# VHH binders against Apical endosomal glycoprotein (Mamdc4), part 26

Target 1, 160 residues: Apical endosomal glycoprotein (Mamdc4), of Rattus norvegicus (Rat) (q63191r268to427)
Amino acid sequence: SHHMATDFETGLGPWTQLEGWTRNFSAGSMVSPAWPHRDHSRNSAYGFFLVSVAKPGTTAVLYSPEFQGSVSYNCSFTFYYYLHGSEANQFQLFVQAQGLNTTQPPVLLRSRHGELGTAWVRDRVNIQSAHPFRILLAGETGPGGFVGLDDLIMSNHCIL
Short names: E, the ipSAE of ESMFold2; O, the ipSAE of OpenDDE; V2, 0.75 times the mean of E and O plus 0.25 times the DockQ between their complexes.

## First folded at step 17 (VHH; framework vhh_7n9e_1)

Design m1 (from k3 with N32Y; at its last look DockQ between E and O 0.72; V2 from the best seeds 0.66)
Fold by OpenDDE, look of step 17:
Structure m1 (fold): chain B 160 residues (1-160), chain A 122 residues (1-122)
Amino acid sequence: as target 1 above (160 residues)
Amino acid sequence: DVQLVESGGGLVQAGGSLRLSCAASGFTFSDYWMYWGRQAPGKGREWVSFISRSGSYTAYASSVKGRFTISRDNAKNTLYLQMNNLKPEDTALYYCAKYTTEGSYTWEFDSWGQGTQVTVSS
C-alpha cells in the first residue's frame, strides 16, 4: 500500500480529469477579497491550490483516478476546502462505485455551502466500497465568492 | 411536504421515444443534484442518469448513453428525461430522486412519487 497526497505545488498529480478548476496561488492573483491569502500546504502566498473558475452557479467538477477499495479496509480521504465571499458557494463530495457509466449513481458524502470564513477547512471521509470507485469533487462559486481545494490526501488503504 | 411526481411514461414500440417529467415540490429544487433511476420487474434499482444543480454537468449509465438526455428547468422545478431509440430492455418503472442524507455510503434514492411505467414492445 502507498499513500497518495496531492498538494498541487508542482501540478495536478493524478487529479487530471477536471473541468472548471484551475491551479493558482494568491500572490498577484488576489483580485477579490474572497481569495485566501495563503495556501494550506505551504502556508504561502505563492503556494498553489485549486480554485473554481466556473461561472457563478455552474459546476466545476474534479474526478479522482479509480481506486480499489474494500468494505473491510479503512480507506479514507482527507482534504481541505475554502468557501468564502458568498453564501451561494457550495462544495460537494461524491463517491461513485464501479466507475462512471455503471448502475450505481454517485453517493453524496459531503455537502458544504455558504460563507465559511477566511480559513481552510479540514475534512475527512471514510470510504468503504466493495467495488472500484472514484471521487467526484464539485464546486459552485457564488457571485464574488471563492471556492478552493488543497491537500487531497488518500490513506494507504486506498489503492491506486 | 417534499414530493416528486413522475409522468410521461407509457407503451411505445422499439425505436420510439418518450419524454419523462418529474415535478418537484417541498424543497429547494435548484439546490440539489437530481437523478433518474429505473427498476425492471425482478431486477434491482438501476441508475440511469444524474444532473448537477444548474444542469451544467450530466452523466449517464452506459446502457443509455447516447440515447437518453437528462435536463432540468429550475424555474419550473422540473426534471426531464428524453428517451430516444427505446429498446425492450428499457422497460421499467422510472423514478426521479435525490439523496436524503449526507454521509451515507449506501445507494438510497428519495422517491416520493409512484414512478412512471415505461414499456417498450418489440
Scores: ipSAE 0.669, ipTM 0.860, lowest interface PAE 0.9, mean pLDDT 92
Fold by ESMFold2, look of step 17:
Structure m1 (fold): chain B 160 residues (1-160), chain A 122 residues (1-122)
Amino acid sequence: as target 1 above (160 residues)
Amino acid sequence: DVQLVESGGGLVQAGGSLRLSCAASGFTFSDYWMYWGRQAPGKGREWVSFISRSGSYTAYASSVKGRFTISRDNAKNTLYLQMNNLKPEDTALYYCAKYTTEGSYTWEFDSWGQGTQVTVSS
């Protein structure tokens, strides 16, 4: 089956960066001591990932392309995230309905915070939306911390 | 005990402005994304705007974009909604809320304010 996967090795793929996320790799960075030693997709110090570089107290925000509505719960989103180096790290995942006929707030599907260790953590959400939607990924890096993303995978039932 | 108290509503002519406030207590205000909603008589509830924990990211329903501005003052535990170029269809009870329940595709909240009435006449 065909699915949408983004491992950041050649760019952002279909994701739209609004503020505060950037591509980087472990061996080339001196920005934070909490930086992962290896990315997830290639398990390499030279493999790329997405990192929150928003100023302290500023939220980094990244959006997916627009998907068609999915009421069967067949559309799922799998992602890998990394929260290390600060108890004040924050990560939120919303599903935001699109179009003129939507009245619902963005739906909060995941909220993670603090220190989760030195390994990439896998998570998966099942998406229901009667309307076209986008996924919003929000991160906030605490002092001395790191918030990262890699391997963003939409199942083949998530239709562009 | 979570409390949200809205104020600043009233009667205003079309094209006018109002600033709503939401005073928060009973929780750490700066830890939560917040939003405004509204409910017009005889209509369902409608999301208006939300704002990130720090206030650095905001988004709006299409019906109010360009006219309304959400903001927050974390030192004062207060959420704001600046409403400009008001129209009769903006007439509604306006309330603030905090995100608290993950994974729900419904409007579920631990607490709601009583709301503040905004009435826009021609």
Scores: ipSAE 0.604, ipTM 0.832, lowest interface PAE 1.6, mean pLDDT 80
ESMFold2 (binder alone), look of step 17: mean pLDDT 81; pTM 0.821

Design m2 (at its last look DockQ between E and O 0.55; V2 from the best seeds 0.00; counts 0 for: pae E 2.7 > 2)
Fold by OpenDDE, look of step 17:
Structure m2 (fold): chain B 160 residues (1-160), chain A 121 residues (1-121)
Amino acid sequence: as target 1 above (160 residues)
Amino acid sequence: DVQLVESGGGLVQAGGSLRLSCAASGFTFSDNWMYWGRQAPGKGREWVSFISRSGSYTAYASSVKGRFTISRDNAKNTLYLQMNNLKPEDTALYYCAKYTTEGSYTWFDSWGQGTQVTVSS
């Protein structure tokens, strides 16, 4: 399979356009009980993930590289997120297309908020776009909360 | 019921300024990303600007970047659009909108009645 997968274990991969996110792990950063004890990809305290470090109530933003869709096959995006420690936590997934010679506003595909427990949550979205597109992952951490991402996986039909 | 009421439009000369307002009700305003769009006569809808829940993230269409500023007051359930250095091509009916939160592939699910902006040469 030629899918693009980022587990953050060695770096950000192509997910380098970001604000308010940082790559970290739990072992040395357990300053809050809201943090996951282990990452998802390695199930390790020393496994890396992305965590929102934006001020509470402000938005951390992560952009994918630009992708092309396929007319014949659906591009899909599988990802894991962690929302714990605050009912004010939020995660949103947008798709932003480049059409008509200009970037268009994001299309909201997923919106999750609140306290979701001490587990990484798996989700998957299908992306259909007639134009090149980018994925926008937005996190907002509530007071005392944790918002994290791990294992961002694009299907083979998402052309980089 | 979700309600969006735009105001602040009017007739202005090229180079002038206007400040649009959008009063929101019927939903938790602070939980929603918001959007300004416009529609000129004989043209389709085009996006102008969008803003995140807290306002910490904003974006603009290339045609208005550097001239328009989107902002919000969540305490007042109000969205704003400051429009400076207006041009005749900015003439349009301006709408505010919110995003759906149902996780569907949808752009904008709620529009107001709009406020007319007319820029004369």
Scores: ipSAE 0.245, ipTM 0.640, lowest interface PAE 1.9, mean pLDDT 89
Fold by ESMFold2, look of step 17:
Structure m2 (fold): chain B 160 residues (1-160), chain A 121 residues (1-121)
Amino acid sequence: as target 1 above (160 residues)
Amino acid sequence: DVQLVESGGGLVQAGGSLRLSCAASGFTFSDNWMYWGRQAPGKGREWVSFISRSGSYTAYASSVKGRFTISRDNAKNTLYLQMNNLKPEDTALYYCAKYTTEGSYTWFDSWGQGTQVTVSS
């Protein structure tokens, strides 16, 4: 690829798990009917994805490496997510500015909740930050449901 | 309508502690990430800390990390900020806030009237 992409087939790539996300595949851990039957990147029961396994009352958290800020271009982030099996599933995407001089709160770019069916859903955000930043991906799985991530794709305008 | 009411501010000596509270109403508190900000005299607003819906994830501005602790009690619809080892530069009007607009890069989301903290040297 000519830009940074993470399909979880060999690990987390540049992403860091704080807690609660786990790499898995559809055929390897079928714990309920709501489990994803195929990943997105390979459209396969044996392709890997990231799934929230946070204990009840906790939020699964994943964050990016620190990207450089820019006033000249937007960093584009495309991702695929899965919310199925519970109306209480939650997913949020924040951009968190870094460094001592930032005065901005973490910016909520996406908030999704509930039941979105059995397919992976594509979304895209354009990130505008004059300061160095990290992307924070948060998931919380409702009873009987799952929150999944696959194919985290950063444009070449996202500079480490 | 959304209402956020801060309390617990006051005058303290440097090195002292205060606990701020933010009583929330008019929205489902437990469904919202929350944050604290502050505004020092003659300065713009500054982010202080935020907290996930359940309270299990928190983050802090580097100027307060290790001294301040954000927490919440979802049964009481209340957000807290425990401030320890206070310094004169912590003197500010402190606000709690909730996220209301996706893609906002500005501080002006929903906020309370604030509670004044004054730290004497």
Scores: ipSAE 0.427, ipTM 0.757, lowest interface PAE 2.7, mean pLDDT 79
ESMFold2 (binder alone), look of step 17: mean pLDDT 82; pTM 0.821

Design m3 (at its last look DockQ between E and O 0.49; V2 from the best seeds 0.00; counts 0 for: grease 25.4 > 24.2)
Fold by OpenDDE, look of step 17:
Parts: structure tokens; C-alpha cells; sequence
Structure m3 (fold): chain B 160 residues (1-160), chain A 121 residues (1-121)
């Protein structure tokens, strides 16, 4: 089955509509103990991930390309995030559908807060939408914290 | 208990302005994205605007973009909607809303009673 997967190793892929995020790796770039020692994709210090560089208390925003769901099967989105170094860290996942004439408000599917440890956390959401939709990934880094993303994987029932 | 109380509505002529307020209580306001919606007579709920926790990110329906501005004061637990260049089609009951908790696929879990905005031609 064909699906879209972005591991950030060679670039942003289709996740090019972003503000406050940057592609980076841990080796030589760790500015604090909050940074992961390794990425998730390659389990490497030189493996790339997406990190929020937005000012503390402000939101980094990342949009997916537009997807179309399947009528018979739910689109699923699997992803990994890293929240460490601050209880003020936050990650949120929204789905925003494009209606017939207007964009619908984002639907909040995930909201994670605080310190989650020194590990990439796997998550998966099912997306059912009658209209084309985009995924909105929002990150907010607390002081001294780290908020990161890696391995964004759409199921084969998510059609570009 | 979560409570949302809208105010600031009223009767205004086309081209006029109003500023709506939403007083929030019963939850950590600063931790939540917020939403303005409206419902005109005989119509369903319509999305107007939403805002991130800090207010650094906002979005608007195409019908109000450039005319409405959503903002928030987290110190006052208050959400605002500045409405300029109002049109008769903006006539509706305006609601402020709080997003659902994690894992929910519904847009909103709490709505206020709303404040009536009437724009005359």
C-alpha cells in the first residue's frame, strides 16, 4: 500500500507550510539537556527531526498538505513527538477540514502538556472527514524545554 | 464548573463596529485554544475565528477575514472579538467556545449562552 511518510532525513517533504519549526539534529546542536540524544527515524545523533524554535510561550505551527479521506476507511496519522525539559511544553494536533465554501474550524484531536521524559512518544490518530482536510501540528516550548516531531506517517487511506 | 459568558452585542448600523467579550471561568483559560462562532436565525452554527493559547496564532472564516479580529487576555481570562465594518449578514447570536479534551473529535465541549449582534442596513 502507498502512503506518505516523512522522516525529515532529507528535507521537510510535503510539510513545507511551517512557522516556528526547524529541521535539525542533536549532534553538535544540543543547546540544552532537553534535546534528544538521537532522532527516532535512524536512532542517530545525526538523524534529523523537527524542533520548535518559536519563542517560549508562542506557538510553532506546521500544516500538512491537503488530504482526502476514504469513504470506506479512516485515514490514520502516526507520528512521534518529544516533550522534555519543561512542564510548560505543549503539543497539539488539529484537523482542519475545508468545507464546500469555507474552511471549517480546526478539530482538536490531541493535546499533550508538560514533561514526558527522554523518549520519543508514539501516537496515532484516526481521521474521518467528509471534506478535504489538513493536519495542524502546534508546538509550544517552555523555558529550557524541547518540543520536537519526527516520522510523520499517513496511512494509505489518506489521499493526496 | 466551566463557564463562558459573552457580552458586548447589540444593535448597530451597517459599517459600524462592536467588540465582544467572553469571560471564562472554571478552567485554565491560558491552556486552551478558544473559538468564536455564530448562529443566524434559521441557519446552523458558523465558525468565525479561533485563537491559540498565547494568541500568537489566529484564523478566520473567509466571510469575516479582514474585518474581525480575535484576541485574548489570559491575565483576565477573557476572549475578545473586534468586529469592524459590520454587515447585515453578520447578524447572529455569537458564541465563545472551549475546545474539547484530548481524543475528542468534536469541535467544542463548552459554549456560552451567546450575545446577540444585530446589524441593520
Amino acid sequence: as target 1 above (160 residues)
Amino acid sequence: DVQLVESGGGLVQAGGSLRLSCAASGFTFSDNWMYWGRQAPGKGREWVSFISRSGSYTAYASSVKGRFTISRDNAKNTLYLQMNNLKPEDTALYYCAKYTTEGSYTYFDYWGQGTQVTVSS
Scores: ipSAE 0.805, ipTM 0.903, lowest interface PAE 0.6, mean pLDDT 93
Fold by ESMFold2, look of step 17:
Structure m3 (fold): chain B 160 residues (1-160), chain A 121 residues (1-121)
Amino acid sequence: as target 1 above (160 residues)
Amino acid sequence: DVQLVESGGGLVQAGGSLRLSCAASGFTFSDNWMYWGRQAPGKGREWVSFISRSGSYTAYASSVKGRFTISRDNAKNTLYLQMNNLKPEDTALYYCAKYTTEGSYTYFDYWGQGTQVTVSS
């Protein structure tokens, strides 16, 4: 239904450039109290999500494929995240566009941190770039914490 | 006050090296992703490199990859750029920057005043 939607149930979809993120599931028996009891896409202990497994204090990174430029608000990115078990959890969303003659710095569109409870949180960003771009999702798990992603959805107007 | 002070620029021959420093104060340096940018005469600003809060993740513009190295020392609140094998095309005002972390109120990136790097052939 969506032009690009990734629920991680059958793999990583187009999100294959990553370090420090891993597909996993809750399995009813929690690896840590901080882990979600259920994923978001299936609301199941056996449903999959992406979890930051970088060592505490280091950054897990995930890049999208390159999208064509979007000069309208029609290109939006909806995602679900889960930050629990540590006030030091971190999540950032950057967009990096390329200029014809110069490269712009990554643009920070979302920054979330700390303890957000035991529910998956929905968010959405609108992406406006005159040039091709990539999305960078960065996670950093605090001591004893959990940082997770599920249901990464690009609107129909975000064109590869 | 938030302050970013670059230093270490100067005149160098092509093929040479320089190390830039960015001294940070007035904010929690270790909570911030940081980047270096540059602006050559008559050109727009160009991103050079950026670095995660801990320094564990770094990325580079293709024009400097393999020649420049970004690093940070969070105990000293200092960001660094090691520039090797410098070329005349690297001549620019180099500045460090931090991202804003404000909630629903968006603030633009904070920039230092920059340090001039001039590479002669």
Scores: ipSAE 0.589, ipTM 0.825, lowest interface PAE 1.8, mean pLDDT 82
ESMFold2 (binder alone), look of step 17: mean pLDDT 82; pTM 0.820

Design m4 (at its last fold request DockQ between E and O 0.76; V2 from the best seeds 0.74)
Fold by ESMFold2, look of step 17:
Structure m4 (fold): chain B 160 residues (1-160), chain A 121 residues (1-121)
Amino acid sequence: as target 1 above (160 residues)
Amino acid sequence: DVQLVESGGGLVQAGGSLRLSCAASGFTFSDNWMYWGRQAPGKGREWVSFISRSGSYTAYASSVKGRFTISRDNAKNTLYLQMNNLKPEDTALYYCAKYTEGSYTWEFDSWGQGTQVTVSS
C-alpha cells in the first residue's frame, strides 16, 4: 500500500498553496517569541514546516490534490499543527466535494483555536465522500502568534 | 439560541441587482465561517458562497462566480450577498448558514428562514 505524506522538507509535495502559507525552518527565521523552536518531522531547528505568513486576521489557505470519492472506504488524514503566541490563533479543516455540478458546501470537520503551547499537536479525521474531493486547510494568526502545519499524511484509502 | 434572519429579497428584472443581509445573534459571529445557500421551488438546496471569519477569503459556486459577492461586517454581526446581473435561474429562497463542526453533511448546519428572490424576464 502507498501513503501520501508531506513533511515540507523539500517543498509542498502535492499540495497547492492558494494564499498565505510558506515553508520555513526554526533556526533561519526572524526573532519572535512564538516561532517554533523545532519542526515536527525531524524534531530539529533546521527541519522545515509550513507557517502562515498572512498578516494577523488574514486567512491562509492550502488545498490538497483531488482525491477519488468512495462510498465504501474512509480516507484517513493525519496532520500536525502548531498554535502559539496568541489566544486568537485559528485553524480549520474543510472537505470540499468536487465535480462538474457539485452543490454541497465545504464541510467543516475540525476547528481549533487559541494558545496550545510550544509543541506540535497531532489530529486525525476520517473523510467520507461519494464525490471526488479536496481538503482545505485554513489558518488565521492572532497578533504576535503563529499557525504552523507539518506532516500531512493520507492513508492508502485516499486515492488520487 | 442561534438566530439567522435574512432580508433584502424581492422581485427584480433580469440583469438587475439585489443586496441580501443576514443578521446573526446567539453566537460569536466573528468566530465563525459563514455561507449562503439557496433553494428554488421544487428543487434541492444549492450552495452559493462562503466566507472566512475575517472576510479575507471567499469562494463561490460556479453558477454565480463573477456575479455575486459575499461580504461581512463583524462589528454589526451581519453577513451580506451582493447579487449582480441576476438571471431567472437565480430565483430561489436564499438563506445564510452557520457551520456545525464535525458534521459530514450541511444538513446539520444552522440555517435562517430565508428571503425570497424572484427574477423576471
Scores: ipSAE 0.602, ipTM 0.846, lowest interface PAE 1.6, mean pLDDT 80
Fold by OpenDDE, fold request of step 18:
Structure m4 (fold): chain B 160 residues (1-160), chain A 121 residues (1-121)
Amino acid sequence: as target 1 above (160 residues)
Amino acid sequence: DVQLVESGGGLVQAGGSLRLSCAASGFTFSDNWMYWGRQAPGKGREWVSFISRSGSYTAYASSVKGRFTISRDNAKNTLYLQMNNLKPEDTALYYCAKYTEGSYTWEFDSWGQGTQVTVSS
């Protein structure tokens, strides 16, 4: 199978269920000093990424399409995030099992807070799910802060 | 230590309403997503609703969507669950919970002692 990779350079790809996120690039678009100078995918001022445009104290949410895990291998999710300019910045990654018989809440796999510097941070999570699942990426920007996402990469063992 | 104390449960007739509260302490409440779960007699725990740290984002289990409303008052370190149009199948011990990062099972989250909600026919 082919892994699903979204770099946001030409669009949202399958990451179309979103609120409070928007595609943008750095050149001429910086709202505050917290804005990154370059995206991660192309290391370019004209490279696109997702930025939370939700008001401070408001959560931006991004849902993946529904995935299924592999029987033999764990699905993994690699992603890059940017948290700068505010200690009140927050990023969470949830996995929510889907299906009629699922009763569990979204599971928090990653939580990051605060000022993480002027760099895209690489992260990776393994996703184990007996049921189809979706990924929820949540961002909340603190005052004067920036929260961004780039290069969302599913492993080959994540079945779309 | 994380402390979660639920209250507001009781006996209510079908179609009635209850408002649950969860008093949180021992952690920075306003920095944490929270959720409600419930456990009916003879059944496993069931997710009900969760809420972002600011309260701006909420989601609900299909079984309660449109009837329940989760909210929070960060100034009071309190989580709420407004339950309207209650049904007998809503009868359960209701828990509020704080997430524990990195676990694939919610059993490792921090839970309160629960508050009993009983809905009569």
Scores: ipSAE 0.878, ipTM 0.930, lowest interface PAE 0.5, mean pLDDT 93
ESMFold2 (binder alone), look of step 17: mean pLDDT 81; pTM 0.817
OpenDDE, look of step 17: ipSAE 0.804; ipTM 0.898
ESMFold2, fold request of step 18: ipSAE 0.574, 0.562, 0.553; ipTM 0.821, 0.822, 0.816
ESMFold2 (binder alone), fold request of step 18: mean pLDDT 81, 81, 81; pTM 0.817, 0.818, 0.820
OpenDDE, fold request of step 18: ipSAE 0.867, 0.869; ipTM 0.922, 0.927

Design m5 (from k1 with Y107W; at its last fold request DockQ between E and O 0.73; V2 from the best seeds 0.68)
Fold by OpenDDE, look of step 17:
Structure m5 (fold): chain B 160 residues (1-160), chain A 122 residues (1-122)
Amino acid sequence: as target 1 above (160 residues)
Amino acid sequence: DVQLVESGGGLVQAGGSLRLSCAASGFTFSDHWMYWGRQAPGKGREWVSFISRSGSYTAYASSVKGRFTISRDNAKNTLYLQMNNLKPEDTALYYCAKYTREGSYTWEFDSWGQGTQVTVSS
């Protein structure tokens, strides 16, 4: 078993398959009142997080590396997201077993939509899979909104 | 009531093309990711392709990649599947589906239509 935690403070870690997300921080980089004043990891204006920079109404996607799960063990994924500034904001979490080129579609495990306030929201999903799987994190920013991610944490029952 | 109606299937020779349509009603089409699945006789459900809300992101099963193209027109509440270079192995009942809610980690389709039959002869 392995434990993978990514706080984005020094880089993307293994979360390198992405489109429409960028690593950034608040201090001196705030482009909208919708931006968080601080990241979650360090509670700092200079702490890093992921922000969707995809065109409003389009999807930013982030794929995890491939994990080996088990139907017998409780693999879990804990993460923090920030949705503020637009009722059109959306965050979705999918899990796709066997990878992208398999016969299994992504399974929607979590969907959040709208204005959720000026706070990082903690969430956790359990993942049970008899096959290797990847996590797909999808963000869509509404006009004037902010969609962000921080502190992506896999439990030690998720094997990298 | 949620309704998905597939059309465009038929009999075609190997190497031919078909364009499937899925007319959606009873829900806000543009709020949902959509996908195509198929089921051949004696086989289980097979995922074919999915598309994000705006259509900006698409993905394909390896068996159809490079031959099939998924698209959508949110103004018309319609999902499409352009199928080129069809093979006998593509013979199946094709159906469209949407995500209606957060699911458990299962492989069940969510809210699908009656399907349209595609038959590819050799």
Scores: ipSAE 0.718, ipTM 0.876, lowest interface PAE 0.8, mean pLDDT 92
Fold by ESMFold2, look of step 17:
Structure m5 (fold): chain B 160 residues (1-160), chain A 122 residues (1-122)
Amino acid sequence: as target 1 above (160 residues)
Amino acid sequence: DVQLVESGGGLVQAGGSLRLSCAASGFTFSDHWMYWGRQAPGKGREWVSFISRSGSYTAYASSVKGRFTISRDNAKNTLYLQMNNLKPEDTALYYCAKYTREGSYTWEFDSWGQGTQVTVSS
């Protein structure tokens, strides 16, 4: 079965429009106790993840490639995220319709905020769009905090 | 409760400019992504642009990209839309909006202002 999965171990995979996210690993920076001590995909200080660190006035943004429309809830997106070190951390997941004659705003499927401790958290959304779409992942770090992403997985029913 | 009040609309010649404002109250403005929508006579609402909490990320509908600029002033709880090179097809009632709930594929649950009319003459 084919599906799209990105664990950041060798790069960004199909996620090609990156703003404000940095690919890193736990042992690569030990300046802050809030830094992730292990990635999710490898459960290792040397496994890679994406992180957004606080910079006033900056939203980290990551886009998926364009997928065909899906109205049956068969297309799902699973992801792992990390919010630690600040109550002001924010993470949003939008689905943005593409193509001619689209009139819908980006659809907010998930909004997470605050302090979730040192564990990576799994979540899954089902995608429903009458039009081709992209996924937008946005992180906004609070002072001294970190927002991380790892293991971004589109189900095999999500068609490029 | 949540209130969104648009202003700055009016009658303008094609090629002209307008700046719309949206005054927000009843919620913590800086905690929310915001967007503009519009509704032309006899048509459904359409999305125009949206902006992140900080204002650092923006996106636009294809029909307005390059002509319109969304911005915000979080100290004044105000959202803006600078509209340049206006065309007759931009004639519409313009609304600012706040996302209200996650996981919904219908934007009817979002909070909307009353709107401000923009009329572009040929």
Scores: ipSAE 0.692, ipTM 0.881, lowest interface PAE 1.2, mean pLDDT 82
ESMFold2 (binder alone), look of step 17: mean pLDDT 81; pTM 0.822
ESMFold2, fold request of step 18: ipSAE 0.632, 0.594, 0.617; ipTM 0.847, 0.832, 0.842
ESMFold2 (binder alone), fold request of step 18: mean pLDDT 82, 81, 82; pTM 0.822, 0.820, 0.834
OpenDDE, fold request of step 18: ipSAE 0.478, 0.493, 0.707; ipTM 0.770, 0.777, 0.869

Design m6 (from k7 with Y103V Y105W; at its last look DockQ between E and O 0.71; V2 from the best seeds 0.50)
Fold by ESMFold2, look of step 17:
Structure m6 (fold): chain B 160 residues (1-160), chain A 120 residues (1-120)
Amino acid sequence: as target 1 above (160 residues)
Amino acid sequence: DVQLVESGGGLVQAGGSLRLSCAASGFTFSDNWMYWGRQAPGKGREWVSFISRSGSYTAYASSVKGRFTISRDNAKNTLYLQMNNLKPEDTALYYCAKYTGEVTWEFDSWGQGTQVTVSS
């Protein structure tokens, strides 16, 4: 059972775009051969996904809503990402503790680099935090490349 | 091997400013998110500020937001922290850090630090 799922078909859902991510679809913006030919959620040239439009070397940032903390449960986050067209593409997933008196730096849970072909790649992280937290999704495109996101799924243990 | 060398600390009166530098070597600086941390006397380490590979995204601990600015110069392999309106509670050993792995932040590579002392 999944608590929150975002397939970008009607918008960003509960996610906040701070900079550099754009909701798009394959047939509407086939700018180069590296552009995704299909989204993940609908496997369609007209299905929507999130793509980094940040200038190469510039970070696109997307934040989750704030989730309640608990060391007693495992909040699972499943997501699909796309790295194609450049060996310099980058994707990072951080967990940032929120609230007063937090002393930890943002915790790096995933770092992916380079060229992963023309397919959407599934990944999953398990999050345990004593403090309320947000997930930060960061994408950085290389020259001629694209970094994409689709189907962001939080388990029902991820409590808002 | 990874080497991080902080400089620019010193003794300053409350309300003053300092600019810290962190010279990096032994790794590809521009491929790494970086952060500043600090350790006050007799206390544990505390993160201060965080910066993306390009420098285009930054974040700050609530205690320093609006007063401190993190930046980087990838051509010089150098990380900076501009510290304005310093307060006695900012007194600490300041160090820069490089992430080294997934899910294991306590094993990040650390500099030896530069002392900042803010007098009343």
Scores: ipSAE 0.558, ipTM 0.819, lowest interface PAE 1.9, mean pLDDT 81
Fold by OpenDDE, look of step 17:
Structure m6 (fold): chain B 160 residues (1-160), chain A 120 residues (1-120)
Amino acid sequence: as target 1 above (160 residues)
Amino acid sequence: DVQLVESGGGLVQAGGSLRLSCAASGFTFSDNWMYWGRQAPGKGREWVSFISRSGSYTAYASSVKGRFTISRDNAKNTLYLQMNNLKPEDTALYYCAKYTGEVTWEFDSWGQGTQVTVSS
């Protein structure tokens, strides 16, 4: 495959610029009913995912490496998230482009709130940028909640 | 209806300080990332700073980093921008804004702005 895919099974891959996220798995960590029973990539209790460990009310942030897009062919970002156990849960996806002379403000492409059930939710965004860009994934966990990420997949038109 | 009202601008000498406020209403303030932007005469709008819901995450444009501080009081539905060591190039109409959709910077909701003028 020509696309960059990170399933977190062996590590963070290029998603190493992070604050408030940690790799984990569900087995042995089911002290909170909000946790998924299985990851998405392997559908396993021992499969890894990212979970926000930021205290409730604070934001966990995850930055992608810098990507190049295309005007002719849209880069796409497919990802899976898990929001369960609190209506205060939030997940947001931003794209921040770096212009020739200045960094652009983040652009909100996706915002999800609340309790979304006991399932990994698939989402996909198209990213069109004339400049190099980074993806910012922000999570905020409500009390007793769980916010997780898995299987971050960039399309072929996203050039690392 | 979403309403954002900026205040605190004025005329100040270079090296001086100002504190801008943005009173928000018509939406759940604490659920939204907020940001400040500005537009100098003859220039396009540029972003200045943004802040996460709780304020735990902030970022700044290179031109203001180390001089400006964004903060918020969610109990008061108010966004702030502390501006220190102001420079003439900081002269602009300052806007506060929130993300109103999942589109682009230009589609965000902002107020009428407050004028900041920094003299030499």
Scores: ipSAE 0.292, ipTM 0.669, lowest interface PAE 1.9, mean pLDDT 90
ESMFold2 (binder alone), look of step 17: mean pLDDT 81; pTM 0.818

